VHH binders against RCC1 domain-containing protein 1 (RCCD1). Designs and how they scored, part 2

Target 1, 376 residues: RCC1 domain-containing protein 1 (RCCD1), of Homo sapiens (Human) (a6ned2)
Amino acid sequence: MAEERPGAWFGFGFCGFGQELGSGRGRQVHSPSPLRAGVDICRVSASWSYTAFVTRGGRLELSGSASGAAGRCKDAWASEGLLAVLRAGPGPEALLQVWAAESALRGEPLWAQNVVPEAEGEDDPAGEAQAGRLPLLPCARAYVSPRAPFYRPLAPELRARQLELGAEHALLLDAAGQVFSWGGGRHGQLGHGTLEAELEPRLLEALQGLVMAEVAAGGWHSVCVSETGDIYIWGWNESGQLALPTRNLAEDGETVAREATELNEDGSQVKRTGGAEDGAPAPFIAVQPFPALLDLPMGSDAVKASCGSRHTAVVTRTGELYTWGWGKYGQLGHEDTTSLDRPRRVEYFVDKQLQVKAVTCGPWNTYVYAVEKGKS

## First folded at step 1 (VHH)

Design a08 (framework vhh_7mjh_2)
Fold by ESMFold2-Fast, scan of step 1:
Structure a08 (fold): chain B 376 residues (1-376), chain A 125 residues (1-125)
Amino acid sequence: as target 1 above (376 residues)
Amino acid sequence: EVQLVESGGGLVQPGGSLRLSCAASGFTFSSYEMSWVRQAPGKGLEWIGRIYSSGSTSYNPSLKSLVTISRDNSKNTLYLQMNSLRAEDTATYYCARAPEYYDSSGYPDDYFDYWGQGTTVTVSS
């Protein structure tokens, strides 16, 4: 039997609303910092101003602009406007409760709904499998949205396995490894080659013939990881979160009239600084409306991805963490506040001989679960 | 390049009023959405409100009756008027800027790319 070595959760990035990223820290943490000892966390869901932690014992704890705790919790999903919690019901049904984030876990929820824990015709996970993953409901027949209508049914034929929400869009992974997207598209985040919104789930035709294992939604960008470990990424890139060339953040404050946007044949938008003296201006990609294949520096296979509003994090099969995108609050974990338009390995975990097993991004911060790879 | 400098903080008696200013430099101030955020001692940040480039405002509902946000684009200055101050309004007040590439339809949340150093307001008798 493989003995699982001791693990711990780490946090880094923005914590100015009091989010737990390490005791005694200021508004931001630039290097991975261990979370409070003794917390047995199995789920982290982070909004920009608060974080929801669910323990293996079923306790929910809120940290940041929202505070409080509750028991009998199977799952929780934090958004800025709403907190959704899945609780064990008195019978075989689970109870979904949704609060306004401001009054989370106090008084009456905005609404509560009994949900069928098992989907018809599906096997019970039977074992270590997660007990539902909000915002997708355990029945896989509906999901919770932070915008009205808040309870959104899904067509049974979608056979949803995973659902992730960005600020304005949704990504759905089905049982066959197909990816669907819908919602706001003005930043190319739907991946269909247009900037138009989609009211209903639409199949990503560009990914047909490939089997996806994971999806992740950022504020305005999207990522999926294939069964073979390839990364596909699309959407908004003003901070380099797609690992495509971006505008130099040191040029923030330059006149907007100096920028020109050009549309490439693949639908990607390239912006250029018009102030160059007859030299070729430095190009950068602002929007990528089709999935783009991304290679990691060492040719490493990806197994997990998570996105913040303007950054991306990927875990490799060998337990390394790569991050890139907007880094101003230290959410990339590289001991600085520099934004990156290419993947960089987080050396902290390598230096501490830790193997990364999970990553969850909030809009401006990053939470990581890692285990010791060395013996005593 | 970008700099935000708050001023106007200090000691004020309960029930009093204060007007905070934020001087902006290094960017085209008139083109940006601006916000005020505060942090009470030992507590997290609390968003106060924002003002769009158009001059339209949006406030935290719990603070709307206490505050008014305005701007003067000719002076590159953001203002926060606070009335009927209470001891619980004691905090460091920050001005913050929305990202340059924000458009009116695409950036629905209160994310910021630059913050000032803050100015401290103490409400005590």
Scores: ipSAE 0.000, ipTM 0.363, lowest interface PAE 12.1, mean pLDDT 80

Design a09 (framework vhh_7mjh_2)
Fold by ESMFold2-Fast, scan of step 1:
Structure a09 (fold): chain B 376 residues (1-376), chain A 124 residues (1-124)
Amino acid sequence: as target 1 above (376 residues)
Amino acid sequence: EVQLVESGGGLVQPGGSLRLSCAASGFTFDSYAMSWVRQAPGKGLEWIGRIFYSGSTSYNPSLKSLVTISRDNSKNTLYLQMNSLRAEDTATYYCAREGLEYSSSWDEYYFDYWGQGTTVTVSS
């Protein structure tokens, strides 16, 4: 007798290719909107033009520029060029299939391989939200890459627990809670203190002695959450996605101030009497090449993080969602299109008395799983 | 403020040609890659092609024989030349600015600003 929690997936942000983000028929959804009824989604993976949904019953559904459905699906990972799907086999083996996104789930995959699962499987009970495991393979000895060769072996000594891919970089969390990064470093996203690329996984020395519970990779920024609920964040900050002051938001503020002056000529005389301060420009951070500790408002502990191309989303232990970064498509969920260089709580879930359990960002949109706050 | 203003749309006969323009302002135009994207009535977005700051172009394979993208950095203007137009080319055409990205490993397009669009109707 399984008891289902009264939960639902919500979407917001960019949906210009027909991605399911709730009821919006335009190219953007600015407030969290419930997804289609009747689909028990347990995993979501989003590229910029399509989204892959995996249900508790093992059905895969594609929405957006790619469409289609498949059965016996355990996991899926969506990139713009490729869709990777992990299917259940007749034995303990799983089948990894990689399709070109434009012909996903139709005809022959570009590549397929049987994968032997880890000795210890993970339970995926019905009704519980769970993060996807791809691009890390169940064997924890390799991962799937969006470019050839698609199968990427990991060094024998590396005991992976989680692996996330950004546009140019990779983050790996090992069984001991240590973080490794490699790939492109031009935006400081590797966290080693340089902008140099790394061809192989390199241990983040700055995080040594701390035990990490989760990693998240954005397009060009990186996040990890410690076992104690602390957030460390680094990489590219041109849109405020690190919650550090950004030049672009400062420039937007100056433009708004100039516009206000032009709209109200009487206001300009008031400002000449000392009503407006135009002090020295505040310092801004374009690139943060080392992990920086980020405090959430009110000292909230973090438990989950996910990153888009230029935004960040974090779930707290108490079930609140905070978002920040580039907001022009409404992907921050604050009922506006304003970009933020500091964390802001998504009030929609508080107002609806919902407890957030999971968050998954696509490049320009955000998917959230939330359950009703019970009496108890 | 960043502004993109498309022009040149209108009614065209099947088999005809049309050139769309996009006037850019509020940013250093020659530092950004630009794209053209269209949306047919009741359909999703379809990417047409891009042009890099250097003038190099990349096109949707389904459309590359029908379109040419060019730019004039001295005039901050982007162009889309369309030939052999068909009824299926009826759409709202948008110019879009690609975000400033370095060394991306994916051919994924980041559009941070869009124009208001200009409508092209291909009908007899």
Scores: ipSAE 0.000, ipTM 0.299, lowest interface PAE 15.2, mean pLDDT 78

Design a10 (framework vhh_7mjh_2)
Fold by ESMFold2-Fast, scan of step 1:
Parts: structure tokens; C-alpha cells; sequence
Structure a10 (fold): chain B 376 residues (1-376), chain A 126 residues (1-126)
């Protein structure tokens, strides 16, 4: 449920495949640029080469290396290899259709089936969680995978409310606020303390005793946000996407003080590590295989997170957007192409008196929904 | 510190062949998959294909019969061989690093392209 104030979507970052990021005709947009004023977009899902937009009226439009439109759409999920679309049926059933990305919305889908949502009052995990969002199906009993078999059932005891896919891994948030991960682990993205792959969902023991409200999967890193607004982040950090010091940014010579905390096995006695000061630089972190607690500047609470391949974006309770990581295509929105290994507020939205309500990252671009601040 | 430099572009007659090279430096080339991407004037990018660290290849189905991708790990060099060139193949050609060569248990590979060269221009005309 959105506020009644007028809002708009903004895009920035890589658009070399013709993805809609505002008025740009080049390969990159470095500052947030407004999209389709007056169109009520309720879902944005971006692959590295195309973006899928779904309106509240049920129209799906593709922009980029894939193009086309379809009606009666409730949801869409864009990946490099395939496009999944959830279409409204004449009854309570929804139709799931999966196309190869190169032939999206053209000819026969690779696979299609009817999906029956859970009835309210029977096995309702938590209101909106019952609806699900692709790649999690509305019944919360299965999800869509970018590789065959495309339909992946979840164990009956696993009550999913959110599921996000990275390039090689999956994150699942259950009704109790517990986090599970599985898939490729070579970049530490599973958070279990090893670099080994997991074939089935495994509980993140390091987060035991904490209640999570949201998960986000990047290409090779992972983020979750607690009900109290704390950020936990782990995985690959070659571009600073974890907000931990990286070798690639050492050349600027900046002295950095920061707070990052790794959870103990017992969930207590959390320790904080400072960054570089006038003395020796902070150690470079290439891989963080356990969840690390990340504090935003000014102690702001986080409410939303989204990840690209090598960048991270977080929305605060007060409606500010923070971004960090690889920035060479302008996907951080700081009006430059500088990569950052620490969170920085996107000043564009502050300067324009806009309150950020949602963020969705593609691999190398960022889409933001913001509303005008009220005059009071 | 990571750099990719393309070379070998130029003017080619229709029906001709051309081989592009991409010299890599600043990273362990042999452990990464590599991609070729092109951009025709006034058009968006078009992915051509990739080569895995072990030498296996995957191509855009629309271009598979036109191109062959190869690599020489001892020289840190990526190649794109193009045959039967048409005017429609006129474009700037980029090489790019795919930074995750990890193969899952079903044989599927996941990739992201994070470093691109400056491009080399191929013009096909008589």
C-alpha cells in the first residue's frame, strides 16, 4: 500500500542494450532520471540486458535487448536466461508462463502452468507474504528457477514469504523471519562460513535469534534487513559491494573509519572493526563468508534493500537512498562513475525533496520509486 | 589495474573474414570466462558469445554460424573469428570479462560482465 502522494520511477546506470533509464541515448545514466511520468508502475525487474515493467493496470512492457508487451499481468521476473510472467486468469487461478529471454513474449513459452494461491484463513503465513512475488510463486510452495527444471518445489515444512535469486545462489525468508541459503558458495554468498555449495536450503545459523524482515541477493553477495532496521551483508567484495575495504579502491589514499560487526556463534558479544586511519590501512576483504553487521551513516534504520551484480542499494525508514559498490556505469546515482566501498546517500532525492519508497537493482543499473514530500 | 584492449578492426569487404584480438592484463585471465559484445551504429548492444576458462563456448543462436571464439591462456589473449561478413555486421566490437566461471552440479554457468575494453570498430563495405 503506497502513500497517496504523487510518485515517479527513476533509473540510472547501464542502458547500453536500450533499457529505459529516462532520457539517455548513450550507454550510461549517471544521475537519477525520471521514467514515464504518470504511469503507475507496480513492479520493475531488471536483467543485465533488458528490463520488465508491470503496471497496476496489468500491462507488461519489456525494454532493452528484449521488447514487447502483454496484458493481464500480475508480476514479472527478468533474468539473463529467461522471463517469467504471472498472468491473471478468469478465476482465482493465475497462469505462470516462462519464455527464453531471447524470444520473450513471442511464440510458445518454454513452459506454462496454472498456479493456485493459498486460501486465506487456512495456511496464511503473513498477509502479503501469501501473495508472493516472483521468483517465489503465490502459493509459497515453489519458485521459478532460471535453469531446468524451471519449477522448483519447496519442502512442505518450509513456509516461505520471500525468495530472491542471485547469479549462483538463492536466499529464502520464512514466515518466522529466518533466512535460508543454497546454491553456489565460491564467493562466500551463502553465509555458512565456507565456500562450498549447498544443494538444498540451509538455515543461516549465524542469524539465529534475530528476526529478518527482508532479503536481497546480488550476483555474488547477500543482504538481509532485520525488523529493527539492521543490515547484515556477506559474500563477494571485490568492488566494495559489502561496504568493506577492497584493494580496487586503495589508490585514492582516503583514510576511512567505519563500523562492521561479524556475529558470534552464540549471537552475542558482537565486535566492531574500525577502518583505516592515519596509520596502516584497513585489511582488504575479498570474501566475507559470514553475515557482517553494517551500520549506515547517521545510524539510520534500513527498511528495503536490493542488489546488483556488484553494487548494493538500501532505503531508510526516513526515505533516503544509500548506494555503494562498483559504480563505473553510474549505477550508484552519485552523478559520477566512482566506485565506493562504503554507503553514500544519493543526494539527488534529498535535493529534489523526494522520499524514496522502493528500489530495484538490475546487475548494472538501479530503479527507484520516490514520492514528493508533503508541504506541512 | 584490470585492462582489456581490443585490436584487429578495420574496413572489410562483404563476404570477407576478420579476426579480432583482446589483450588482457591485471588479473588471472585463465580463471575467467570471457565474452564478445557488439554495438551497431544507433543500436543497443548485442551479445555475441562467451568462452569458459576451460575453452568450451556458448553463442548467441542468431550469430553462431558467423563466429568462432577462442583463447590463448599463455598469451592472456581472447579471439573472435568472423566469417562471411555482411554490411549488417558493421559495429564496434567489445571484449568483456565474465567474473564468475563457477559451474553448478547441473552444468549451468552464471556470469556477469564487469570490465569492458574500449572497443574496436569493424566496417563492412565495398
Amino acid sequence: as target 1 above (376 residues)
Amino acid sequence: EVQLVESGGGLVQPGGSLRLSCAASGFTFSTYAMSWVRQAPGKGLEWIGRIYSGGTTSYNPSLKSLVTISRDNSKNTLYLQMNSLRAEDTATYYCARDFSPYEDSSGYYYYGMDVWGQGTTVTVSS
Scores: ipSAE 0.000, ipTM 0.418, lowest interface PAE 11.1, mean pLDDT 80

Design a11 (framework vhh_7mjh_2)
Fold by ESMFold2-Fast, scan of step 1:
Structure a11 (fold): chain B 376 residues (1-376), chain A 122 residues (1-122)
Amino acid sequence: as target 1 above (376 residues)
Amino acid sequence: EVQLVESGGGLVQPGGSLRLSCAASGFIFSDYAMSWVRQAPGKGLEWIGRIYNSGRTSYNPSLKSLVTISRDNSKNTLYLQMNSLRAEDTATYYCARGDTEWELLHDYFDYWGQGTTVTVSS
């Protein structure tokens, strides 16, 4: 039944290297634009200058500063320096190939390795597009890093379910719903209450007693979504990507006042209105080193999150998309280039009667999968 | 306030040479990697190359033999030397700042200049 409602992928944001964000000309797309006809995409992974698309038929297509195509592709993960591709072999093993991005799908890969699939008997929950998703390997015992060593083993006790990489840090979600972080911490992105780096995965004790369903890593910030739909967010906030007050929006009194008033109904932020005697501007938060609970407008439950370098996107249970953070290239999808330090719903999908099912951010752009509403 | 100002653009004959400059202010120039990026009329951005704070350079392979990037930290200035210019080099050239400590995003840029236009025509 689910397959009776074919969806479409939309793109917006930075496309200055010729990345596919619809048929748009120039450097940027400010409103969600349908991707070109004939693309049957099931996976998207975007770096700053190129995007990797995997189709339902197993074809990999590169768009932007890297170009080319390959068959028998099960997954792909795009970083600026490296492209990791998981290929189906003639046997039960998958082949992992790591390419230099500049020579992706041309010449010889930098490194290749056969990967043993995850143990049988854990297949009963239907496989998702994200199951076995790079950079976590399908065996859940190692991951791919954009820096040597490229293959990084994980301790068996971690029981990894999801792994996401930011610019300097890593987030790991285990089978029990616990979150671990490691890597660079100078922007608070590890969530341990310090700015110190961690060389090994460290449990986020602040989230103990909660069961997380998803993690997302941005350039220098982190997000997780609980199984009950709550959002926790931490790290760098220079562009407002944590939905906490930032200096850069203080002078736009009208935009800031409208958004602050909306969020304060949920009790998530201090009022920033200048009309009341007690309504002083909120303090500016540059770094949040502990997970902060974030309420969406109208108290909507979150189910999916994805982060760019300086922006955040969240899909609600009811199929709305909220975006915030750095908007200079139109990556928030609000028909402008304004940055936001508060979640705002992308009205395009509401106006077109589309239900959002997935979101994937590149550093400076956003890709969205949506299906039609109101078709019986 | 971080500011990048490109200069040196103009009209050049095919086969000629041109040197672009980028004056940086509002930050410690010697701490940052710097890049040049260009955009031809009606086309997307094309990365030219990068110079690290150490002076090490990395270039777009398509342009490596035609350009040289250098810097003068005492003057807070970045340079792009272009030789054997062709009509297809007609573009707006941008100076961009990248942080060398943000290693997982090789070509991350947080600030851009306004650009300077180079026209290669007879």
Scores: ipSAE 0.000, ipTM 0.179, lowest interface PAE 19.1, mean pLDDT 79

Design a12 (framework vhh_7mjh_2)
Fold by ESMFold2-Fast, scan of step 1:
Structure a12 (fold): chain B 376 residues (1-376), chain A 122 residues (1-122)
Amino acid sequence: as target 1 above (376 residues)
Amino acid sequence: EVQLVESGGGLVQPGGSLRLSCAASGFTFSHYAMSWVRQAPGKGLEWIGRIYYTGSTSYNPSLKSLVTISRDNSKNTLYLQMNSLRAEDTATYYCAKEYSDDFWSGSYLDYWGQGTTVTVSS
């Protein structure tokens, strides 16, 4: 393939089921490692136990607890329980196939259906205007669900351009840049200010007036990136995946005298009396039920985001990768297993003179596409 | 603090049987699905099966005829019964807690025990 820029996929984090993450040592990889799967990977989708790689030539390859390969593949989406594959049809039509993950690409799929494009009007954009990214189906009128019924129609008034699924929730980005959420809300992941579930897509009123460019759903947290590069994040924070600031409280309980932007590393603002902590703040906020604005270090603008079950990854306009959250399998890529409650730049890509262009997280691992800086 | 402690591993003769236990604490055991996973020396993890909080089970098809998973919610204990053991069943066996298998997205393993070793040898 003729590429404008030379690029490669890298992986790090959990690989205990044999998932390809580059160097692959036992259960985990702590530093970004070049992948050996496929020459020309255009899509990566990862579950906790296996990863699906789709090449630009239409080959699907599975790595991990599920293995095998298939051709004529336009897209694939990996979940814990099932693998959804979109196959090329004879015309603009595609065939959606759903397999049980443990027997993926073996025998008969659990379910299959032809996906017929909506009758095109003069207003309908070309296929390139719709990314064709699972779990959102072609023509943006339905999505694939990880549990039956697998084919789920969207309301006719929703003009979806991106749809992402977490462990219990969904985020939908429409053509106007509005965000909708539905599903389980117990961890604040829907962003509506309550912990109640929503059975149907509901508009995020807190984000009205802002134009979003991307959404990302983690296990129980949510992220969106605005067209201007701002990050909004909400949901579950037990592992620090929201990078919410720890409280900076005045010693005597009076009005906070300091900005709450950064954690006080020296602990100088906390009093202890008789060895007991008095009024000490909790290190993390457990649940954030409304979108919170998150600043990256150095004022960097975000362009892409992806979420694992307990970690978050963001790509900046200048091609840097920041990660934070639960890091015990090395999924943050900082050459250690330390969890972080603040965004930290992955220095590997800076050191190797690589510009990051894409990131996709599995529940416990991270895949990154990067190109060489300053070539040609 | 969530804690899972496996026990019952050891040396067993080929063709023999063994029952592993997993003692759970730090969470409401009866509300969560539980899984067993194993790792043979020098190999990756292999999922064995799960038991939902209702008692329903789901197994790796390759292992279904050889294992039975059960639980005792009154004792916060998970069990793995293994029969007709072979040399290739030599592995470290892990107990794992599943997080929420409801709504639509399924669940994942959020906490693991330290493992118990089973050696099948004559």
Scores: ipSAE 0.013, ipTM 0.364, lowest interface PAE 8.3, mean pLDDT 80

Design a13 (framework vhh_7mjh_2)
Fold by ESMFold2-Fast, scan of step 1:
Structure a13 (fold): chain B 376 residues (1-376), chain A 124 residues (1-124)
Amino acid sequence: as target 1 above (376 residues)
Amino acid sequence: EVQLVESGGGLVQPGGSLRLSCAASGFTFSSYSMSWVRQAPGKGLEWIGRIYSGGSTSYNPSLKSLVTISRDNSKNTLYLQMNSLRAEDTATYYCARSPIYRGYSSGLNAFDIWGQGTTVTVSS
């Protein structure tokens, strides 16, 4: 990010708890809106009700249902119940602090531990923004979990490079570009071809022979991007977040407006009614239990991915942003609240002549870093 | 058309009690979870609690001892009972339809229909 031209962060989607997203007093932002001008943000981590921003100077700022600021921060990871903060110590070691989100940065942390950083082996300009990225600890031997026990060791043979957490599952990318998954599997989010849970990291055999460069975990779905720019996606698709055919499709591939109901808490399924359609004439996929290859429109190569609870965002090699999935809060950035079951380019960045460099999704919102094109 | 209309707001003295009502129309009220949410002047939204279609409740721990949510499905009406009111409880109170997508018990509270709000002012 230090090697890049000056850019700006943009936000869109749900901000009903006062999250820094758009200007004004609305609960939703439907089109990309600039965040604070001149803030030197290098890390954004969003929960559904608050967002943590870390600046290049080491300042942490919280926005939303949690508020406050702290200095000497190297990284932060926001979940609904917990905030994990990696702070610079008096020596070369870092201090990991885990706070209850409701009292974040006030009083005593729930748990704290000194962390020994791993030596950098590769020159990676992009890694300046992601090296030691929580929830994976800088030592790459453990990660932080939003559920007790908060410190979770990783087997020494796992050469972890990236780790992402969904609502019930985990994805791990190793130094060789292999992908592992574990946790809850009832929505197909582990990608092993079954709906079974896995207690320990299990290699995704369907991706063997391919080298992955990035993984992203959503609430109930999973994404990885190969070194060659191919997208593999699996898990739950009821909102179209896999860009696979889903129920209540509009003719042009847009998801028809829906109503959702919760019958009884005693085990009734969530019933979804919606529709002008009397049944779906096309095949639909509710669950995809193994990786599916996804083509972007125009055959564009992907370089980055991020997932919300029910939406997906991908940055292309040429700096375009594509989003799809559940869009009811405007988190897809298309100036509407329409859900999509196919990738659509966010035209705002094209119209403003901006090249997208990074994307980070919260459960119901999206944050984007973009740099001006052309004129230097 | 789907609509939620709150009522019962007004001026209350500190230490007093107040019951708000929310009349629902245009949808099958008995099939939906409902929530109460408030917004103090110049502040963000604060979730108060939820009542499931079956009648069980879940509350913001900070407010649990001060509020009770109930519903009357025969009248399509949601209620919020508030006790021991303080000046800091001054806010606009919103009734919201809050469907839960099962499998997302860890924090997907979708508030898809909101009322216009009713103002509660706690002052002497």
Scores: ipSAE 0.000, ipTM 0.147, lowest interface PAE 16.1, mean pLDDT 79

